VHH binders against UPF0764 protein C16orf89 homolog. Designs and how they scored, part 17

Target 1, 326 residues: UPF0764 protein C16orf89 homolog, of Danio rerio (Zebrafish) (Brachydanio rerio) (a7mcs3)
Amino acid sequence: DVIDNILMSLSKGITYFDMQGSNINLDGVVGYIILQAQLREATRTWPHSDFLSLSQRAAAISMLKRLSKSLSTAASTLQETDPKYFKEFEPILDSSFWSLPGEWSSTDPSLVYTSVRAMECYDEHMSDKCMTFLLGTWKDNGTPCIVTKTCRDTMTQFGCPHYSLSHQLLYFMIGTMKGCSKMLKGDLRLSRVNITVGHYKRIFCSNMMKSNQDIFKNSLTGQMQDIFIENILLCGLVGFSDFYKLDWLQSILTWQDQEAGCFGKEEDISHIFEEFLDAPHKRVKRREKTLTDGCSSHMTGVAVSALGGFLNFYLSEQDITKRPII
Below, E stands for the ipSAE of ESMFold2; O stands for the ipSAE of OpenDDE; V2 stands for 0.75 times the mean of E and O plus 0.25 times the DockQ between their complexes.

## First folded at step 9 (VHH; framework vhh_sonelokimab_d1)

Design U3 (from T2 with F100Y; at its last look DockQ between E and O 0.83; V2 from the best seeds 0.82)
Fold by OpenDDE, look of step 9:
Structure U3 (fold): chain B 326 residues (1-326), chain A 123 residues (1-123)
Amino acid sequence: as target 1 above (326 residues)
Amino acid sequence: DVQLVESGGGLVQPGGSLRLSCAASGFTFSRYAVGWFRQAPGKEREFIGAISGSGDSTFYAVSEKGRFTISRDNSKNTLYLQMNSLRPEDTAVYYCAASYGWPFYEDSSYDYWGQGTLVTVSS
């Protein structure tokens, strides 16, 4: 059934992490951290106690144990190999940082942009910087929940595509999870309406939904797979259930290397990223890591965490006793 | 034939309340965000607020002090504007409009417009 398929995929992904976790970059590890949170929730709230359900739960518990061990090792390695970046994002490398949705909602097509930019609005450095201001990791013992004018303007800009869009959402997610309640204070743009953080999340996810629909319809290769899955991960985590489509799940499962358990093995995703960025806003490759086996660290992490989201959604909101198959 | 027809306008005393309605036809109402604008004599048209297609998201102008509430009934293809604590400065022609996409706070974002209904706030 669908749960078995997800668990099988996750098992492979975790096995991969057991072997290659020390080589996975921070972005990939974050994905597995989120998965840890998701598996904890899943095992805690497993809704059924029939024989099959108990077996599935047991498998998930086992996976969680394995993952927890591997995460400790991976985090230690990151601290050693990239101490600066580790320090900047250390707070999000704790599964307890990531809140899972308590309620589900759907995106709103009316919130889709009338116009979308052809190029990314900003590079990863900008988004990272803005996130460190929220986290308080912009310096040692830094004040958290700082929102500079530049960050505010950038992260509230409409019409951004692809990763600039997803990172806008991530920015607000991080702010929310950090407890930053005044993220939008000081906005003096008179042309703006009273847009709340919730509104931004809904707007961004609605446009991410449109993006995913277009990607799914037209092309599911390389970078498009990566952003497709990232959108599912983030918007699903925010609580938009319409991202957890069965046909999308089926596609994602086919993208996994069945032998290694990783994602993105057949594509040089790092080179593709540059095609969507303007010259001044190029994605920095130094943090993008293709492993020696050809797998994408980022895509692998994003994929397993997205799958964890699927798992929780189906367990919480779907009648799994009907045992849907894919 | 797309139509937006406002109703409910009239004369009201300061401090009074008024509820405007906008009846939509000729298009898939629930797919569109719909909003309210007003234009006072000699002034530019200004955005009041808008509500998304599903009704789950409502947006108001920054200048809004919580006196106005926007709602919609998709089963009736109707948009509403509840106005409370009305002031002489609220005297204007009120327009409903429909937008296919975000953002909702610019006139140019709206595809369809009503003819307007006059609201006069006077002692």
Scores: ipSAE 0.881, ipTM 0.951, lowest interface PAE 0.5, mean pLDDT 92
Fold by ESMFold2, look of step 9:
Structure U3 (fold): chain B 326 residues (1-326), chain A 123 residues (1-123)
Amino acid sequence: as target 1 above (326 residues)
Amino acid sequence: DVQLVESGGGLVQPGGSLRLSCAASGFTFSRYAVGWFRQAPGKEREFIGAISGSGDSTFYAVSEKGRFTISRDNSKNTLYLQMNSLRPEDTAVYYCAASYGWPFYEDSSYDYWGQGTLVTVSS
């Protein structure tokens, strides 16, 4: 049962968070915040009341209670250990910030870029600063929904790869969820063509889909697993359900450390990673933290929230007319 | 062989309407974005608009003032341009084109072009 497999994996991920939440950085905690939103929606709208469905819902409710308790202590720890970053991103540490899709859509292969840059387009500092302008946290009591020309140009440029691309989507997602969609309009370099926020999201996710298809066909190496999952998380959260593929789900489930419950545990990669540490090839994701046990904070966070997206998608696919009466 | 064939051009009076068609063959039409361009005598070719392969996303040049509508019928392998409230400055050769990728407003994104159909708007 696909739902049972997802719930078992999520339970292990929540157990990991209960034990290691004080060591998980803000980027990882956001993944668990998104999972909290997903579990609240799933338990509220669980589609059926037969014994199997009720048992699954009860497990989800139990997981939600455990997660909510662990999240309250993790937030306190982040405030102590990284107070500036916490202050800048506190609004997204609330599950009510994260809107879940009300309907499903598909990406469009014709929107794939004709050319893609070899290197990331910008760094984490630029990405974070642009997001604080949207959130209104760039200073104490700052005005939200500020879109500077530099941020607009950066976040609307086409042809960005990997984490530059995914964080362009995340920028528009945060802007939408904060209520900044009107301020996100326009592209000074493309003033000749009307491009809406919805257009940007579909263009970015169509390219994230192409990237995932290439990664899956060629090889699911450790360094590509993180971006593969992040693309599923973000585009699934926007509502692109063609990211919720069973063979992709099965791959993600096999990457979980069965004892610890975390993701990204690749002890052998440290030496080869040092040879790839050129400035142009650095990731633009918020922060990468390898925990003492070898787990990745970022990959664990994106994995549990991607799995929460799979849960909600497959629950929406259930058909009560096919369940036996019991 | 890949072909794009425009039709529906002709002479119309100012204020009139015209619907152009572009019949496609020799490729998987639904996998390509398709767009309309036009070129008036002595002018550079200009982008009018495009529609994504699925038909879910349409893009228009800012200079277009909502008088033109692009649509496609993937079951008939056909692209359409509905032009309303025509003006003499709309007189041009209209080209359809198929794009293998984004961005749709750049000529370099288009692999296949039609021969064009003349639209003349005259009192």
Scores: ipSAE 0.741, ipTM 0.909, lowest interface PAE 0.8, mean pLDDT 87
ESMFold2 (binder alone), look of step 9: mean pLDDT 82; pTM 0.838

Design U4 (from T2 with V62D; at its last look DockQ between E and O 0.88; V2 from the best seeds 0.81)
Fold by ESMFold2, look of step 9:
Structure U4 (fold): chain B 326 residues (1-326), chain A 123 residues (1-123)
Amino acid sequence: as target 1 above (326 residues)
Amino acid sequence: DVQLVESGGGLVQPGGSLRLSCAASGFTFSRYAVGWFRQAPGKEREFIGAISGSGDSTFYADSEKGRFTISRDNSKNTLYLQMNSLRPEDTAVYYCAASFGWPFYEDSSYDYWGQGTLVTVSS
C-alpha cells in the first residue's frame, strides 16, 4: 500500500526531527511546517472508513501530535540562534500560511523554454530580500506585498535554471498565500504580452518538470537529488499532480537513511575534513546546513514535505483499489 | 509533411466579426503551442496571441486584449481566432504558427508557419 510506505517514511522523518530538530536550520524547519499543514489536512479529510484506512489515519494523527511538539521547540531555538532570519521569515513558520491545492492540474510541455541559462540568475540574498517585501518583514511594521522593479524583473525573467527557477515559483507562491493580489500590476514593457500569476506558475512548473525528467533519466545522485525533490514539493503544492509519479516516489523513499530517518547523508569523509579545515575562511554563508551526522537539513525538509504532498495526492483517489502498490 | 492552412479570411464591414481557422497536419498538434500573427501592408509582422499545447493557457498581446479570442480543438487539429468589433486597422494577412517552446510572443520561437489568409476591414 503506497499510503503505508509514505507513513513509514514520514514517521522516520519525524523521529529524526524529534532528535535533531534544534540543529536543523530555518529552511529545513519550513519543510516540517509544510508537513504539519499536510498532515492536518489529511487527517481532517481522510476519505475512507475501512479498518485499514482508520488505522492509517490514527497513525497520521499521532505523527501530527509528535511533529507539533517538536516544531515548538525548533522554532524557539531558531529564534535564539538566528533571530534576524527568524523575524524575516516568521510568517512562513506557521502551517496556516501554507495553502494546499483544492484541485489538480498538469504541466504543459509546450511551455518549456527554448533555451536555459547555464548559471543561476541570482543569489539567495536577492531571493530572500524580495520575499521579505512580500511578507512585510523587510522592517518592523513593514508594509506587505511590495513588488519593486528589481524584484519583478528578477522573478519574471525566463530561462533560469535549477534553484533560480524554483525560487521564482516560490516567490509567486508566497505572494499568493500572503494575499498579494497586485504582484504584476504596474508598468509592462512595450508591446508586452499580458502574463498572469497563474501563467507564471504553469510556465515555471512546466520547466521544473522538464528539468526533473532530465535529472531522472540522466543522473539522480548527489546535488541533483535536492533540487529534484524541491521541484516536486513546490509544484505539487501549487497543484501540478503530474509531479506525483510512482517511480519518483520510490526513488525518494530509497534515499532516506533508514536508521537516522534523514536525507542527503554524505558518504565522502574528505568533505567533512575540508569543512573543518576551511570553515573560518569561507566567504559566503550557505543556506544548506550539513550536520555532523552527514544529513542535509534542506534535503530532509523538502523530502518530508514532498512526501506529505504524495500522501495528500494519493488520499484524493476515492477508489482505494486504484492506488499503486509499492 | 507539416502543414498549417488558414481559412475564413475575407472582406468584412467595420464593427463586424470573423472567425479564422487553422487546420494542422503532419505533427502531433497537442504537443505544440499555436499562435496567430498578422502583417499589415508595409508593417512588421505582429503577435496577436497564442494557446498552449494543452489549451490550458492563452496569451494575448496587450493591444488585442478583449476583442480577440483564441481557442483550439485538439481532436480536430484546429486552431481558431474569433475576432469581434473589427476596425479598418485590423486589415492584414493573418498567419497561424506552431511553436517549439516558450516564449510564444517571439517569431523566432515558431518552427511552422501557414501561408496566411487576408482579412480586409472596409466599408
Scores: ipSAE 0.668, ipTM 0.891, lowest interface PAE 1.1, mean pLDDT 86
Fold by OpenDDE, look of step 9:
Structure U4 (fold): chain B 326 residues (1-326), chain A 123 residues (1-123)
Amino acid sequence: as target 1 above (326 residues)
Amino acid sequence: DVQLVESGGGLVQPGGSLRLSCAASGFTFSRYAVGWFRQAPGKEREFIGAISGSGDSTFYADSEKGRFTISRDNSKNTLYLQMNSLRPEDTAVYYCAASFGWPFYEDSSYDYWGQGTLVTVSS
């Protein structure tokens, strides 16, 4: 059934992490951290106690134990190999940092942009910097929940595509999880419209939904797979259930390398990312890592975490006793 | 034919309340965000607020100060504007409009417009 398929995929992904975790970059590790949180929730709230359900739960518990061990090792390695970046994002490398949705909602097509930019709005350095201000890791013992004018303007920019869009959402997610209650204070936009953090999340996810629909219809290759999965991960975490489509799940499952258990093995994802950025806003290669086996750290991380989201959604909102199959 | 027809306008005393309605026809109402604008004599048209297609998201101009509430009934293809604590400065022609997408605070985002209904706030 669908649960078995997800668990099988996750098992392969975790096995891969057991072997290659020390080589996975911070972004990939974050994905597995989120998965850890998701598996904890899943095992805690497993809804049924029939024989099959108990077996599935037991499998998830086993996976969680394995993952927890591997994450400790991976985190230590990151601290040694990239201490600066580790320090900047250490707070989000704790599964307890990540809140899971308690309620589900759907995106709203009417919130889709009338106009979308052809290129990314900003580079990863900008988004990272803005996130460190929220986290308080912009310096040693830094004050958290700082929102500079540049960060506010950048992260509230409408019409951004692809990763600049997803990172806008991530920015607000991090702010929310950190407890930053005044992220929009000082906003002096000319529109003079009261737009809340919740509104931004809904707007961004609605446009991410449109993006995913277009990707699913037109092209599911390389970088498009990566952003497609990332959108599902992030918007699913925010609580938009309409990202957890069965046909999307089926596609994602086919993208996994069945031998290695990783994602993105067939293409150099790092090179593809640059295609969506203009010259001044290029992604920094130093943080993107293709593993020696050809797998993508980032895509692998976002994929397993997205699948964890699927698992939780189906356990919480779907009648799994009907045993849907894919 | 697409139509937006405002109703409910009239004369009201300061401090009073008024509820405007906008009846929509000729398009899939629930797919569109719908909003209210107003234009006072000699002034530019200004955004009041809008509500998304599903009705789950409402947006207001900062100037409304909580006095105005926008709602919609998709089963009736109707948009509403509840106005409370009305002031002489609220005197204007009020327009409803329908938008296919975000952002809702830009006039250019709206595809369809009503003819407007006059609201006069006076002692």
Scores: ipSAE 0.896, ipTM 0.958, lowest interface PAE 0.5, mean pLDDT 92
ESMFold2 (binder alone), look of step 9: mean pLDDT 82; pTM 0.833

## First folded at step 10 (VHH; framework vhh_sonelokimab_d1)

Design V1 (from U3 with D56E; at its last look DockQ between E and O 0.75; V2 from the best seeds 0.79)
Fold by ESMFold2, look of step 10:
Structure V1 (fold): chain B 326 residues (1-326), chain A 123 residues (1-123)
Amino acid sequence: as target 1 above (326 residues)
Amino acid sequence: DVQLVESGGGLVQPGGSLRLSCAASGFTFSRYAVGWFRQAPGKEREFIGAISGSGESTFYAVSEKGRFTISRDNSKNTLYLQMNSLRPEDTAVYYCAASYGWPFYEDSSYDYWGQGTLVTVSS
């Protein structure tokens, strides 16, 4: 039962958060914020066809209550331990910020880049700065929805790999969820061709799909697991349901530490992956070095929120009003 | 043997309309983006617009949006270009092409090209 497997994994992930939520950095907490939004939507729209389905929904409601309590504590701790980062990203620490897809779509292989760079296009500092301009947190009482020329050029360049690519998508997602769509469109136009916000999201997710297909084919190890899950999380939130593949779900489930309930307890980090990834992404893992159990805050966060996306997708597949008649 | 064959070109009066077709064979049409280019005498070939493999994303050169509409029918392996409000400046050879990847507005992204169909806008 796919729903039972997802719920069991999420329960372990929430138990981990109960015990370690005060040690999880902002990036990881955002993952649990997104899961909170996903559980609220799932329990609100859960199909009620039989007793098994109602029992599963009751478990999800229980998990939502536990998660909501733990999130209140974790948010307070983040404000104390990392006040600058908290202030810059406080708006995304609210589950109501995160829009869930109203309908499902698919990526398009014809939108895959003809050429992809070997190295990340920019660092996390650039990405964070550009996002604060969208959020209005770039200074005290800052104006939101600012798209500078540097951010426009950076976030619309094609051919970026891995985290540069995923953060380009995240930039457009945050802009959309904040209500900056007009500024994104007007400030981001290429001089030769009109490319809409929706176009960018589909181009980026089509390339994130290609990347995930390559990663899955060529062995899932190390840092590749983290970006693999992040791509599922982000493109699933946009509404690209072709990321919700059973084989991919099964892989993610095997990566969970069954005792701790977290993700990313990997000792052997491939040096080739480190050369391929931007240094700021290494800094993210180094921030998580403060975790007492060796778990990755970032990977745990993206994993539970990706699994929440799988939950909502497979629940929609069980909704008989959404299935075609064969 | 991959083929792209344009049809529907000809002589049309200014202000008129014309619909071009491009029939594809020899490849999995739905996996490729397909686009329209044109080349006027003495000019470089220029991008008009393209449509993604699924047909869900259309892209237009800034100058051409609103007058031209690109569509495809994957069940018939056919790409279309509807041109309205034609002007003498639209006189050119129109080419369809199939792209193996993004970006669709660069000639170098296209693997297969048609032979072209002449459109003449003249009184």
Scores: ipSAE 0.685, ipTM 0.893, lowest interface PAE 1.1, mean pLDDT 86
Fold by OpenDDE, look of step 10:
Structure V1 (fold): chain B 326 residues (1-326), chain A 123 residues (1-123)
Amino acid sequence: as target 1 above (326 residues)
Amino acid sequence: DVQLVESGGGLVQPGGSLRLSCAASGFTFSRYAVGWFRQAPGKEREFIGAISGSGESTFYAVSEKGRFTISRDNSKNTLYLQMNSLRPEDTAVYYCAASYGWPFYEDSSYDYWGQGTLVTVSS
């Protein structure tokens, strides 16, 4: 069934992490941290107690144990190899930081942009900076929940595509989880509308849904696979269940390297990212984007965490007979 | 043919309440966000608020002080505006409009408009 397929994939992904975790960059590790949270929730709330279900749960528990050990090692390595970046994002490297959705909703097509920019709105450095302001890690003992005018304007800008869109959502997610909701708002003078954090999340995920639908109809290669999966991860994590489509899951599962267990092995996705950014808004080059074996740290982390989301979503169905078979 | 027809306008005393309706036809109502605008004599049209196609998201102008509530019934293809604690300055022609996508706070974002209904708040 669908649970078995997901667990099989996750097992491969975790095995890969056991072997290569020390070489995975911070972005990839964050993905596995989210997976840790998801597996904890899954094992805690596993809905069925038949023999098969118990076996599946046992497998998930075993995976969680392995993953927890590997994450400790990976985190230590990151602290040594990239101490600055580690310090900036250390708070999100705790699985307890990440809240899972308690309720499910669907995106709204009427919230899709009438027009979308052709290029990314900003670079990753900008979004990282804004996130550190929320986290309070912009300096030692920094005040959290700071929203500068630049960050507000940039992170609330409508019409942004691709990763600038997904990072806007991530910004609001991090802010919410950090307890900064009261500070997260757009420029009311510009928008003329009182837009809440919930509104932004719904707007962004509705447009991410449109993006994924378009990607799925056309070509799913390289960067498109990565952003496609990232959208599922983030919007699913926010609580939009319509991202957990069975046919999307099936596609994602086919993108995993069946021998290594990683994702993004065939293409250097990092080079593709730059093509979507203007010169002044080029994507920040990460120290460890592509592993020596050709796998993408980012895509691997995003993929396993997305799959963890799929796991929890399908486990939320109390009637096991309604669980998809793939 | 696409039509938006406002109703419910009239004369009301200060402090009173009024509920406006907008009946839509000729298009897939649930796919569109719908909103309310008003225009007082000698003033520009102003945005009051809008509601998304599903009805799950409602947006209000910053100037709205919580006196107005927007809702919709997709089964009846109808948009509503509940107005409470009305004031003389609320006197205007009220318009309903439909938008295919975000953002909802610009006039130019709306594809279809009603003819309007007059609301007069006076003693």
Scores: ipSAE 0.907, ipTM 0.962, lowest interface PAE 0.4, mean pLDDT 92
ESMFold2 (binder alone), look of step 10: mean pLDDT 82; pTM 0.838

Design V2 (from U3 with R31W; at its last look DockQ between E and O 0.88; V2 from the best seeds 0.81)
Fold by OpenDDE, look of step 10:
Structure V2 (fold): chain B 326 residues (1-326), chain A 123 residues (1-123)
Amino acid sequence: as target 1 above (326 residues)
Amino acid sequence: DVQLVESGGGLVQPGGSLRLSCAASGFTFSWYAVGWFRQAPGKEREFIGAISGSGDSTFYAVSEKGRFTISRDNSKNTLYLQMNSLRPEDTAVYYCAASYGWPFYEDSSYDYWGQGTLVTVSS
């Protein structure tokens, strides 16, 4: 069934992490941290007690144990190899930081942009900086929940595509989880509308849904696969269940290297990212994303965490007979 | 043919309440966000608020002080505007409009418009 397939994939992904975790960059490790949270929730709330279900749960528990050990090692390595970046994002390297959705909703097509920019709105350095302001890690003992004018204007800008869109959502997610919700708003003079954090999340995920639908109808390159999965991860984590489509899951599962257990092995995704940014907004190459074996740290982390989301979503169905078979 | 028809306008005393309706036809109502605008004599049209296609998201102008409530019934293809604590400055022609996408606060985003209904607030 669908649970078995997900668990099998996750097992491979975790095995890969056991072997290569010390070489995975921070972005990839964050994905595995989210997976840790998801597996904890899954094992805690496993809905069925039949023999098969118990076996599946046992497998998930075993995976969680393995993952926890590997994460400790990976985190230590990151602290040594990239201490600055580690310090900036240390708070999100705790599985307890990440809240899972308690309720499910669907995206609203009417919130899709009438116009979308052709290029990314900003680079990853900009979004990282804004996130550190929320986290309070912009300096030692920094005040959290700071929203500069630049961050406000950038992170609330409508019409952004691809990763600038997904990182807008991530910004709001991090802010929410950090308890900064009251500070997360747009410039009311510019928007002229009272837009809440919930509105932004709905708007961004609705447009991410449209993006994924369009991507899925076309050929999926490595870059497209990566953003496709990232959208599922983030919007699913926010609580939009319509991202957990069975046919999307099936596609994602086919993108995993069946021997290594990683994702993004066939293409240099990092190189492609730059093609979508203007010169002033080029991605900062702060870390090597592609491992020596050709795998993408980012895509691997995003994929396993997205799959963890699929796991929890399908486990939320109390009637096992309604569980998909793939 | 696409039609939006406002109703419920009229004369009301200050402090009174009024509920406007907008009946839509000729398009898939639930696929569109729908909103309310108003235009007072000698003034520009101003955005009041809008509600998304599903009805799960409602947006109001920053200038709105919590006196107005927007809702919709997709089963009846109808948009509503509940106005409370009306003031003389609320006197205007009220328009309903339908938009296929975000943002809802831009006039240019709206594809269809009603003819409007007059609301007069006077003693």
Scores: ipSAE 0.897, ipTM 0.958, lowest interface PAE 0.4, mean pLDDT 92
Fold by ESMFold2, look of step 10:
Structure V2 (fold): chain B 326 residues (1-326), chain A 123 residues (1-123)
Amino acid sequence: as target 1 above (326 residues)
Amino acid sequence: DVQLVESGGGLVQPGGSLRLSCAASGFTFSWYAVGWFRQAPGKEREFIGAISGSGDSTFYAVSEKGRFTISRDNSKNTLYLQMNSLRPEDTAVYYCAASYGWPFYEDSSYDYWGQGTLVTVSS
C-alpha cells in the first residue's frame, strides 16, 4: 500500500514533466534526473516476484521509460534556454553522476549545533561558484576538484541554517560523487581536530533532521515545505534512512496538486521560495520558474526525487535478504 | 544529580599504556556526546577527543596521532579512553565531560564535567 501510494504520486509527477518539461528550469530537471537513477535502481533490485510486486515493478518500468524519453527533450531545451547555467552544471544532469546509498544509517541528535545563525551564511552565487570548482566547469576545460580557501571556509562553517546548511551538504555530496572527497577535508587548526567528509555529512544531516523535526512540529506551511523536502532528498540520498518517516511521506503526498501532478502550486509558497534566493539571482530564478501554471520547478524536482528515495527505502524494508535477521 | 567519575589514572613509564574509564549517572547517557580533556600543570585545558551519543562518530585532536582510542558502552553508562605509547608530555589531569551539542572540541559545549584523574608519565 505504501509502495502503491508512492508509485501513484510519481506517475503524476512524471505526467507533469511530460507536459511541462520544457518550462522546468535546471534545478527542477536535476530532481527528475535523480528520480531516473532511483527508478533504474528500484527496477533492477525489486525484491519480490509475487503477482502484486510484479505489477508494481511493471508500473515502475513503464514510468522509467516515459521519464527517460522526456528527459532527453528537456536537456536539449535547457541547453538552448539557459546555456551558461547548463554548461556549468551539465555533469549533474546525468543520472550516472548520482550515487545511491548502499547501506542505511541514522543521524545523531548529539551532533546538533549549540548555536544556529538566524540568517543564511552565504548566497547561491557563492554556492554555485564553489560547485563549479569541484565539477571543473569554472572555465572551459577547467581542472576539477579545486577547493579554494574561501570555499573550504564557507562550506565547513558550522551553525548555518536553512538552504545554506543543505547546500553545504550538497557541496560535499557533489565533491564525493565527482571523486573529490579527499580534497574536502575540514581543517579546524584552532581546535586541531580531524573532521572527515563523513563527519561533515553526519553533522549536517543531524542538523537538517533537527530542522525538519522543528518544521514538522511547529508549522508545515507552504514556505517551509520546500526546504523540508530538500532535506529529506539530500540526507536520504547520503543514506540517512531516519528521514524516511511514514508521517513525513504522508504529508508530502498531500502537497501534490492531484490534477497537475506538480508541487508548490499555491502562490504563497512560490513567492516565499523566491525570497530565499540571493538578491543577484532573484529575478533570474523568478523568470525561470514555471509560473504560468503556478507550480514550483524547484519544489516539484525535490519532491519527485525525495519520493524516489522513499520508494527505494521501503523496497529495501520489504527485502528480507538484504537485512540482517536474527 | 548528574555525576561523571573518572578512574584508571596513575603512574606509568614512557611507552606504556593506560586505560581510563568514566562512569556516568543521573542523566540519559546515550543522549549526550562524551569527551576527554586534559590539563597539564600550568597549561590550559585541551581537547583530546569525543564520541557522539550513538557511538557512531569519534573525533580526535590532531596532536594525538592515533595513540588514543575513545569508546563508549551505553548499556553500562561508561566512557573509555585507551592511551598507548605514552610520553612525559601526556602527564596531566584527565577529565571526562558530557555535551548536548556540536562542536565537541569547545569547553563551552559541555554541560557536565568529572573531577579528573591524574596520569603521570615519569621519565
Scores: ipSAE 0.689, ipTM 0.898, lowest interface PAE 1.1, mean pLDDT 86
ESMFold2 (binder alone), look of step 10: mean pLDDT 82; pTM 0.838

